# Ledger of designs, part 14: VH-VL binders against q7z443r523to685

Target 1, 163 residues: q7z443r523to685
Amino acid sequence: TSLNMSTHQLTITVNVTSLEKSLIVSIDPDSPLLMTLYLGFQYQPNCTHFHLNITLPKDKVWQKDEEYTWVLNPEHLQHGIGTYYITAVLSERQEGAQQTPSLVSVITAVTQCYYWEIHNQTWSSAGCQVGPQSTILRTQCLCNHLTFFASDFFVVPRTVNVE

## First folded at step 22 (VH-VL)

Design Vq2
Fold by ESMFold2, fold request of step 23:
Structure Vq2 (fold): chain C 163 residues (1-163), chain A 122 residues (1-122), chain B 111 residues (1-111)
Amino acid sequence: as target 1 above (163 residues)
Amino acid sequence: QVQLVQSGGGLVQPGGSLRLSCAASGFTFSRYGMSWVRQAPGKGLEWVSGIYSGGSTHYGDSVKGRFTISRDNAKNTVYLQLNSLRAEDTAMYYCAKGYHYGRGSPDYFDYWGQGTLVTVSS
Amino acid sequence: DIQLTQSPSSVSVSVGERVTIDCKSSQSVLYSSKNYLNWYQQKPGQAPQLLIYWASTRESGVPDRFSGSGSGTDFTLTISSLQAEDAAVYYCQQYYSIPYTFGQGTKLEIK
């Protein structure tokens, strides 16, 4: 969805139902905008109380769909199954950008990398993980072996509150 | 007014080295990305390398491992070190300012330097 | 790598006429409602100058006779009511994916 951000922050609520999948959060403004995201498990985070944070756009990207994408791997989500909150706070606008309300697009999805385990004739995720260049358009799979692999991708429901 | 003043070009033999400089003024240099773009005689434009305001770098395939981009924010200057030069590196080299303030992606170029000719031959 | 192909390679047109230059990308450069595609003008002996960014937004100081259109993989630069000073080589450039790439250029001559 696209949201009008006349305030300096918004909160995304998402239910995590698996500790094996990675959460992809895309929060992409219509014009260049610096922001800081804060992650909280079962509480609304702020700049002084959070589990994890990131500044966007990223300091280095290979493709523009990476700029406003936060990849949260299972290690980042080990607080449990349940409700995670993400507070996005506007930091500054780029020089020459007009001072107008910003439209922000928010998409949340889960993804996981798999490989074909020949001995068991089944898909396994062991030795594969979702990489930091993953986005809502593509999943980067980082595997410790050279075999046949694949990934899944599911857009998940979320609630967005503007503050 | 934004100015990008280039220096450091010339004639060099294959295998030689040069260091190109681009001195910036008229904007907050430390907040913007910078790129080098080259144009071989009679040919089109080729992006060579870029550097974010924070110092992260990217290189084109044809120059990776031979060229190094760097910046000195105290001197408002971006550099391109050209090593192991080949005849195909003969070109006019332009420095260019990225548009994006803050994180300073080196991605689209609102201001360009005057160009510095590099000639690699016998 | 994203390849950009411009057409025509060269065109000769009279003052006052309309000129259209096409740029075709081998891969979509559209993301989040933005097309990461620029147009530049390069006059003889000069550095390139930015005309259009995000496919359709004119840079400050660029005359209204220049306009950009298109999305995804197909883009067009249009010059309405051509003037003598518009004789130049025109380049499209994508900045969606590393390495950033340019089209091969379109030479516009006044006949």
Scores: ipSAE 0.644, ipTM 0.844, lowest interface PAE 1.0, mean pLDDT 86
Fold by ESMFold2, last read:
Structure Vq2 (fold): chain C 163 residues (1-163), chain A 122 residues (1-122), chain B 111 residues (1-111)
Amino acid sequence: as target 1 above (163 residues)
Amino acid sequence: QVQLVQSGGGLVQPGGSLRLSCAASGFTFSRYGMSWVRQAPGKGLEWVSGIYSGGSTHYGDSVKGRFTISRDNAKNTVYLQLNSLRAEDTAMYYCAKGYHYGRGSPDYFDYWGQGTLVTVSS
Amino acid sequence: DIQLTQSPSSVSVSVGERVTIDCKSSQSVLYSSKNYLNWYQQKPGQAPQLLIYWASTRESGVPDRFSGSGSGTDFTLTISSLQAEDAAVYYCQQYYSIPYTFGQGTKLEIK
């Protein structure tokens, strides 16, 4: 989905149905944009009222698909199952900005890391976390043991509104 | 006009240390990432290290733990501290300017310094 | 790590002819409709100079006889009418993933 950011702000609405999975929010602008995202549970956040924020693109990345990706782990989503709002606010235009309004695509997904528990012959998530380098293209799994790993990945419904 | 003027380098014994400097002018240094790229004699190019405008750093595997990149925005200068030097570190070292998009990433390399030779020899 | 393999390793070509240099990436460098791949020219005794960025965009001041094409994993630098001053080593470089890597280089000589 491509959206016009002429109004300096958009709101992403996503319903979280599991407190064990991580939420991946990926924003793909068609031109360089510096923006701040604010997270709220059951309310629309802003720069003075939010649970968490991030400035994108990130200060340090290992791969270009990480630049506009926010990884929200279960500890960040501790407020409950239900509707989360993410307000994205344009901080300033980057050099080389287009004359036309910038287009922004948004993808939201959930993911979780697992390892093979040899004693129980099952997949387990204990001792594994979704890492900060995770994106919609790949899940980074950070585990405290040396075993086989896997992850799941599901694109979730979201609503995006331009203000 | 963008200029990158390098200094430092020279002959050093294995296990020794050097500090390379790259003085920048002609652009707003604090908004750009910077990198070091080296070229061993008769060989190709190898990316060594990069530093974001905000100060975050990356290193190539061959130098991680031995080299340190840093910047001084007041002096418009990027540095590369070379420690525990080995014969395979013998190369021409170039500093390179990144492009200002995003948060000043150390990539794109649109301007390069003149190069500084580092020779590691007994 | 993303490995870039250039071909040929060297080429000898007459002035005025078309030259192609290929660069193959071990992984895709395409994201968000951009290919994170550059081409550089290095003349003897000089620092490298940027020719092409984002696979196909010519840097300012680069003659229009230089062009880049390709996407994903397969890229080509084309010199459409070779000049004597184009004798150099040419490198592709990816900046998609850390560590940033270069191809091994292609030496272009005038015969």
Scores: ipSAE 0.639, ipTM 0.844, lowest interface PAE 1.0, mean pLDDT 86
Fold by ESMFold2, look of step 22:
Structure Vq2 (fold): chain C 163 residues (1-163), chain A 122 residues (1-122), chain B 111 residues (1-111)
Amino acid sequence: as target 1 above (163 residues)
Amino acid sequence: QVQLVQSGGGLVQPGGSLRLSCAASGFTFSRYGMSWVRQAPGKGLEWVSGIYSGGSTHYGDSVKGRFTISRDNAKNTVYLQLNSLRAEDTAMYYCAKGYHYGRGSPDYFDYWGQGTLVTVSS
Amino acid sequence: DIQLTQSPSSVSVSVGERVTIDCKSSQSVLYSSKNYLNWYQQKPGQAPQLLIYWASTRESGVPDRFSGSGSGTDFTLTISSLQAEDAAVYYCQQYYSIPYTFGQGTKLEIK
């Protein structure tokens, strides 16, 4: 999904239906932009009223698809099942961009890491967590044991509004 | 006008150490990433190390654990400390300015210093 | 690591002719409609200079005879009407993933 970011703000609405999965939010501009994202549960957040924030692009990445990705694990989503709002505010424009409005692509997805528990012959998430290097292209699984791992990945419905 | 003025370099023995400096002007240094790229004589370019505006660092595999990149934003200067030097570290070393500012990733390089030669020979 | 392979390794052509230099990447450098690949020119005794970024966008001050094209894993630098001052070594560079890497270079000589 591509949007015109010339208004310097947009709101992403996503419904969280599981307290066990991590939410992956990718807001990826066509040119480098500095932005701050604010998270709210059941209200539209702003710079003075929010549960969590992040500044993008990240301070350190190993691959470019990580730069504009926010990984929200279950502890960040402990406010409940329901509607979460993310307000993205443009702070600064990176040098070298054209003087045209920026377009952004927004993808939201949920993911969870699993391993095959041989003893019980079942998939489990115990001891595994979705890591901060996760993106829409790959899920980083951080586990406290060595066994066979897998992850799911589901793009979820969301609404994007601009101001 | 953006300028990157390098200093340091010279002849050292294997196992020795050297510190390279790169003084920046013409841009807001603290908002950009910086990198070091080297070129062995008659060879191509190799990215050595990069530093974000916020101080986070990356290293190429060939130098990890031996080289340290750092920056002094008050002096608009990036440094490369070369330790445990080997013959294969002989190269022209360039500092380079990252293209993007803000959080300042040390990726592709729109301005380069003049180069400083490091020779590691017994 | 992403490996970049340039071809040809060397080329000798006359002023006014068209030259193409290819760069093949071992992995895609395309993400979100952007190709994280640059081209640099290095004249003898000088530091490299940025020519093309994001595969196809000319840096400020670069003559329009230089153009970049391609996507994903296959990229081309084209000089549409060669000038004598274009004699140099040309490098492609990816900045998609750490470590950043360069092609081995293509030496362009004037006949």
Scores: ipSAE 0.586, ipTM 0.825, lowest interface PAE 1.1, mean pLDDT 86
Fold by OpenDDE, last read:
Structure Vq2 (fold): chain C 163 residues (1-163), chain A 122 residues (1-122), chain B 111 residues (1-111)
Amino acid sequence: as target 1 above (163 residues)
Amino acid sequence: QVQLVQSGGGLVQPGGSLRLSCAASGFTFSRYGMSWVRQAPGKGLEWVSGIYSGGSTHYGDSVKGRFTISRDNAKNTVYLQLNSLRAEDTAMYYCAKGYHYGRGSPDYFDYWGQGTLVTVSS
Amino acid sequence: DIQLTQSPSSVSVSVGERVTIDCKSSQSVLYSSKNYLNWYQQKPGQAPQLLIYWASTRESGVPDRFSGSGSGTDFTLTISSLQAEDAAVYYCQQYYSIPYTFGQGTKLEIK
């Protein structure tokens, strides 16, 4: 799970099989650094060609495990079922921090929030969304109703290429 | 060398206001978060507020809605606006330097200001 | 909130002796092999000074006699051979979650 970011760039490949679940991407460096992640569908994205991007660490977190976590909700994954590529580009390191090579741990998982729909006697995700504070350790469920709820969580296979 | 020089504070009546300043030098201020930590007389340390390099803020529950942390990167200064002061706010207030580049988390207190005393009393 | 409890609250020790201060957190501050816990020294009339960060890394300029150990919820600050100038109050502090919190402090006096 730990990789050397030798050339200041790595690509994560994830096969998305559901458009109803959120993708959690954790890319934690061994030492603090600034990076930009680019999302692409069926192509390797870069700084000029991407569907979505984010800069990590996040500019506001409540716990440390959130800093280098990207939560991609279904609306971010509506390009289709298939292979998504995430290119992480190192921007800069903290002053005095360990220099290249950068050790990075990458974990990808899918999750969704469910509640027990009493009328249909089934689990439903209607009115619920995985929140932006979700991490590989916990799922934040944001629902517009009050009911008993749960979540699933699955680590998904991924390929990481260090260039 | 890193330096944090504080100013402001003093004696104020309950319900009053004060503004604390912390001028930073010796590092790229705009890239680091900053925090305020206070210490009541004879007591321990309490984190009050933090501000990221990007301007996002956090507050302790005891000061939410009353205190405001802000920064002026052009002046290399972080501020703490103290409103609706209470007797329990009486403390030595310290500014402290954060840790991270980039988003600059206000969580690594490797350097501290000299402290500013705030006394709230009728 | 994460609560940190230090022990002892106060201790008096002779010069040259070994001193250990414990800090227990109400929940783990370990993530991705990093413990988000600091130790500070505060001498009378002074601002706190960082001694140890990430639970076990000495801050630059800190004497070798200071060391930090532990992981998860249990941490220890050790002074291998106490010096007269080490008289101070010591604090542990977690920065894993908001709000950041400190232990109640340990007052170390020299006999």
Scores: ipSAE 0.856, ipTM 0.935, lowest interface PAE 0.4, mean pLDDT 93

Design Vq5
Fold by OpenDDE, fold request of step 23:
Structure Vq5 (fold): chain C 163 residues (1-163), chain A 122 residues (1-122), chain B 111 residues (1-111)
Amino acid sequence: as target 1 above (163 residues)
Amino acid sequence: QVQLVQSGGGLVQPGGSLRLSCAASGFTFSRYGMSWVRQAPGKGLEWVSGIYSGGSTHYGDSVKGRFTISRDNAKNTVYLQLNSLRAEDTAMYYCAKGYPYGRGSPDYFDYWGQGTLVTVSS
Amino acid sequence: DIQLTQSPSSVSVSVGERVTIDCKSSQSVLYSSKNYLAWYQQKPGQAPQLLIYWASTRESGVPDRFSGSGSGTDFTLTISSLQAEDAAVYYCQQYYSIPYTFGQGTKLEIK
């Protein structure tokens, strides 16, 4: 979903139905933009009231698609199953950015890392975590054991309000 | 006018250490990522290390654990500490100014220092 | 790592002629409609100079005869009318992924 940004704030609403999966949030502008994201559970967060925040683009990435991606692991979603709100406060265009009408693409997805548990003959996520380098294009799996790994990936419906 | 003036380097034995400096002027240094790129004699360019404006660092695999990039924004200077030098580290080392895309990532390089020769030989 | 392969490795061309240098990447450097690819010129005894970034954007001060094209994995640097001062080694560079990597270089000589 691409949004025209004429304001300085947008809110993403996501229903989290599992506490065992990570939430991937991609807020990718068409030109370099500084923004701060605030996470809230069952309330719309702001700069003074939030559970967690991050500034995008990230201050360190290994690939460019990571710059505007926020990985929320289960521990970040410990507040429970329900509606999470992400408020993105847009700061300013970065140097070199074009001053054309800016578009922001918002994608939300859930993912988890799995390995084949031979004993139970099932896929398990035990000992595995979605890494911070994960994006909507790839899942980084960090596990404390050596096995064959896989991941699922599901785009999650969200509501985006531009304010 | 943007200028990058390098210093340091020289001849060193294998296992030795050197510290390279690159003094920047003509731009808001603290906003930009910086990189070191080296070129062995008669060879191509190799990215060595990069540092974000915020201080995050990256390294090429060939130098990980041996080289350290750092910056002093108060002095508008980027450094490269070269430890455990090897013969294959012999090269002209360039500091390079990046563009501040992202959080001051190095990315591509619009200005380069004059180069500093590092020779590692027994 | 992303490997960049340039072609040709060397070329000799007369003044006034058109020159094209290709750069192929082992994987796409395109993301969100941006190609993370730059071109540099390095004259003998000098540091490299930036020519093109974002695959096709000419750096300020670079003559109009230089142009960049391509997308994804295939890129081309073009000199529409070669000048004597264009004798140099040219490098492509990707900055999509760490580590940043350069092509092996193309030596351009003037006949």
Scores: ipSAE 0.858, ipTM 0.938, lowest interface PAE 0.4, mean pLDDT 93
Fold by OpenDDE, look of step 22:
Structure Vq5 (fold): chain C 163 residues (1-163), chain A 122 residues (1-122), chain B 111 residues (1-111)
Amino acid sequence: as target 1 above (163 residues)
Amino acid sequence: QVQLVQSGGGLVQPGGSLRLSCAASGFTFSRYGMSWVRQAPGKGLEWVSGIYSGGSTHYGDSVKGRFTISRDNAKNTVYLQLNSLRAEDTAMYYCAKGYPYGRGSPDYFDYWGQGTLVTVSS
Amino acid sequence: DIQLTQSPSSVSVSVGERVTIDCKSSQSVLYSSKNYLAWYQQKPGQAPQLLIYWASTRESGVPDRFSGSGSGTDFTLTISSLQAEDAAVYYCQQYYSIPYTFGQGTKLEIK
């Protein structure tokens, strides 16, 4: 979904149905933008009231598709199952970003890392975590053991409101 | 006018150390990423290290653990500390200015220093 | 790591002729409609100079005869009418992924 950024704030609404999976939030602008994302559970967050925040683009990445991606692990979503709100507050355009109007594409997905547990004959996520370098294109799996790994990936329906 | 002026090269023995400096002017240094790129004699270009405007760093695999990139925004200078030097580190070292996209990532290089020769030989 | 392979490695061309240099990447450097690929010119005894960025955007001050094209994994630098001063080594560079990598270079000589 692409949005015309005529304002300096947008809100993303995501329904989280599992506390065992990570939420991937991708906010991809058509030109370089600085923005701060605020996470809220069952309320719309702002700069003074939020559970967690991040500034995008990230200040260190290995691939460009990571720059505007926020990985929310289960520990970040510990507030419970339900509706999460993400408010993105846009800062001034970066130098060289002269394009007007700006478009922003928002994608949300859930993912988890799994390995085949031979003893129980089942897929398990024990000891595995989705890494911070994960994007909507790839899942980074960080595990404390060596096994055959796999991941699931599901696009999560969301509502984006421009305010 | 953008200028990058380098210093600190020279001849050293294997295992030795050098510190390269690159003084920048003509732009808001603190907003840009910087990189070091080297070129062995008669060879191509190799990216060595990069530093974001915010100070985050990256390194090529061949220099990880041995080289350290840093910056002093107050002095508009980027540094490269070369430790545990090897013969294969012999090269012309260039500092390069990045483009101010993202959080000041190095990216591509619109301006280059004049180069500093580093020779590692016994 | 992303490997960039240039072709040809060397070429000799007469003044006024068209020259094309190819750069192929081991994986796509395209994201969000942007190609993270740059071209440089290096003359003997000099530091490299930026020619093209974002695969096709010409750097300020670069003559119109230089152009970049391509997307994804295949890129081309074109000199529409070669001039004597264009004798140099040309490099492509990707900045999509760390570590940044360069092609091996293409030496362009004037006949």
Scores: ipSAE 0.830, ipTM 0.920, lowest interface PAE 0.5, mean pLDDT 92
Fold by ESMFold2, fold request of step 23:
Structure Vq5 (fold): chain C 163 residues (1-163), chain A 122 residues (1-122), chain B 111 residues (1-111)
Amino acid sequence: as target 1 above (163 residues)
Amino acid sequence: QVQLVQSGGGLVQPGGSLRLSCAASGFTFSRYGMSWVRQAPGKGLEWVSGIYSGGSTHYGDSVKGRFTISRDNAKNTVYLQLNSLRAEDTAMYYCAKGYPYGRGSPDYFDYWGQGTLVTVSS
Amino acid sequence: DIQLTQSPSSVSVSVGERVTIDCKSSQSVLYSSKNYLAWYQQKPGQAPQLLIYWASTRESGVPDRFSGSGSGTDFTLTISSLQAEDAAVYYCQQYYSIPYTFGQGTKLEIK
C-alpha cells in the first residue's frame, strides 16, 4: 500500500482485538524522511497529547527493514482493546534543497512469539516476547529459554488519512 | 576533495593495545557515518565496526568487547581503539566513509583511507 | 549473518574479452525495491574502490565497461571489454544486515 504524502502529516487507525499480541507498524517512505509518530488510544494524538512516540528512522538498527518500523508490545497497548491512532509527522528535511511530495507505504500487522512446552506438548507464550528488531519481514523472539520456538504474523486492517 | 588520512598502526604484542586514527577532510564529517574494514594478509575484506553521524555504533562479532569506535566531530576524526589484541587481529585496517548524509541507509563505502598495518606478534 | 559467495574464485582472460563475476547471497538483500549490494575493485597494495552500488548504479568516475545486474540473492558484475588496468580482486558487499559482509573475492588476471 503506497500513499502520496503531499502534506506533513498522516493518521493511521487500527483496531486492536488482542492484548497479547504485538502491533507492528511499518511506514516506509520512497525517500529518506525524518518523522515522529504519536500513539493514542481512542483519540487522535498530536505532539502535545499522546501515550507514546518514536522518531524514525531508528537511530540504531541491525537490518535495514527495521529503520521505519515501530514495535508496540502488549505493555504499550494496555490501554485496552479498541481503536488506536497513530499520527505521523515529518520532523524536518533529510538532506535536500527542497521538499517534494513523498510516497509512503503503510503496513500494520500483529505478531506473537511462542515456544514448545515439552511437558504439556503445546505452544506457550510465557517467557517469550516480541523484540524491538521485529519488522513486517521477520519477528524477533526474545525467550528466557532455548527450546523450540515459533511466531505468527497477521496483516490487519487499518485506515490511513492524509492531512 | 575527500581525503581520509590514517595513522596509529604498528607492531604490538598479544594482549596489547593500539589506537588507530583517521582524519577526514573535503566533506561535512559530522553528517556521515564512518566504518573500519580490515584485511588480513592475503585474505579478503572484513567489516569491523561502524559509527553513525548520531553516534550509534556497531561491531563485528570477532572484535565486539575488545574494540571501540569513536568520533570527534570537532577534529573531523574517527578512532578505533584496539584492546586485548590477538594474532588473528593482524591486518591492514582501512577507515571508510559512508555515502549517504546523516542517519538512515545505506552503508556502502565511497572513499577509503590508505590503510594502516597492525601486526600482532610476540 | 548474510554470506556472500562469489564465482569464479579466479579468472584469467585476455584484453578485450567480456568477464562476468557472480555474487550469491545466502539471504535476499532486496527491500523496498532496492538491492543493498555494492561492488569494489582492489588493486595490489591499494585500498578497495567502489564501483557499483544499489546493485546496478555506477559510481562517479567508473568506466562504463563496468556494469552490475541482478536482484534479491543473485548478482553479477560485468566488464564488457577488459583492459589491462582491470587486473584486480573484485568484491561484492551487502549493506542490508549487520554485520555487513563481503564476498571472498574474485581475482582477475590478464593472460
Scores: ipSAE 0.593, ipTM 0.832, lowest interface PAE 1.2, mean pLDDT 85
Fold by ESMFold2, fold request of step 23:
Structure Vq5 (fold): chain C 163 residues (1-163), chain A 122 residues (1-122), chain B 111 residues (1-111)
Amino acid sequence: as target 1 above (163 residues)
Amino acid sequence: QVQLVQSGGGLVQPGGSLRLSCAASGFTFSRYGMSWVRQAPGKGLEWVSGIYSGGSTHYGDSVKGRFTISRDNAKNTVYLQLNSLRAEDTAMYYCAKGYPYGRGSPDYFDYWGQGTLVTVSS
Amino acid sequence: DIQLTQSPSSVSVSVGERVTIDCKSSQSVLYSSKNYLAWYQQKPGQAPQLLIYWASTRESGVPDRFSGSGSGTDFTLTISSLQAEDAAVYYCQQYYSIPYTFGQGTKLEIK
């Protein structure tokens, strides 16, 4: 019997408290790993039962901090306020069989884009969305207008071991 | 034994087109990203374009919209289509083998082809 | 775009001496405890050859006299005991952010 890295699973639990903020899930494996993440609302998802998935590292990135980042906008969190589960199914593309120990760090953050609304002299999120190139290091703000904008972050770092 | 054998190139007038080819052997081509890097006569290196093992592409700013990188995993070959050529595109063009892990990224380059000279002149 | 600036632009050194080539990046190329920086050697009439990747990891077959160091924005290639065949142009390259960029090169000549 051989241990197959593609059968390893990791569960990330995130409590969503706002329907207006975007969730950023950043994974930092100590070695390059191919993985698929499955999102479930109030249940642990798997490869046949999930609301949304992504394969990491991304097919195409412009900067390396984007490779293992999943941006979940309010439209992706449409199932409500509450506990979301993310199952990560880990695998490694190699030319041969090996036993490889792996460490995976996980950081979750919430963020929202704001612009200065001159008429009301307040910050607003209307017409702005957190973009897909966002990471825990930077927020891409996609707005339908060109004004002064900002974003906020709250991070909850976690580190897990995968055998 | 990793080998990258380039073909194509030559003399072409401004506005013309060429297609460069790079045939790979000695590794599992479909798992690797590939890049094209050029070097103008007497100048340094400029990254031109890269392609992931899965087919996603990136281009340098100076060639966006004019050059197209592609790959044929059945033929173990990467191509660079050069369109709307300008005098400043005159260079030695190298294909280069990228990083195999993860998505097969066209990142740093452990093996390079022999180079193909492209000259754009009236 | 990330600009890489090498120093010196040219150096002439005798066989057996130590040579240091610096590469300074306009932005950090460090992420997840990895520095996305490589070094290449290009001899006259030849394609470049990889020497170092991840800033300090020597490529297979590269002599022990070549070493890389540094982190973030400041990187160094060191040749500890120069050989005649080391006469070449040396380039650093970042692969952190698109477009990938190279330093302008450092020409190493043997006296």
Scores: ipSAE 0.602, ipTM 0.831, lowest interface PAE 1.1, mean pLDDT 84

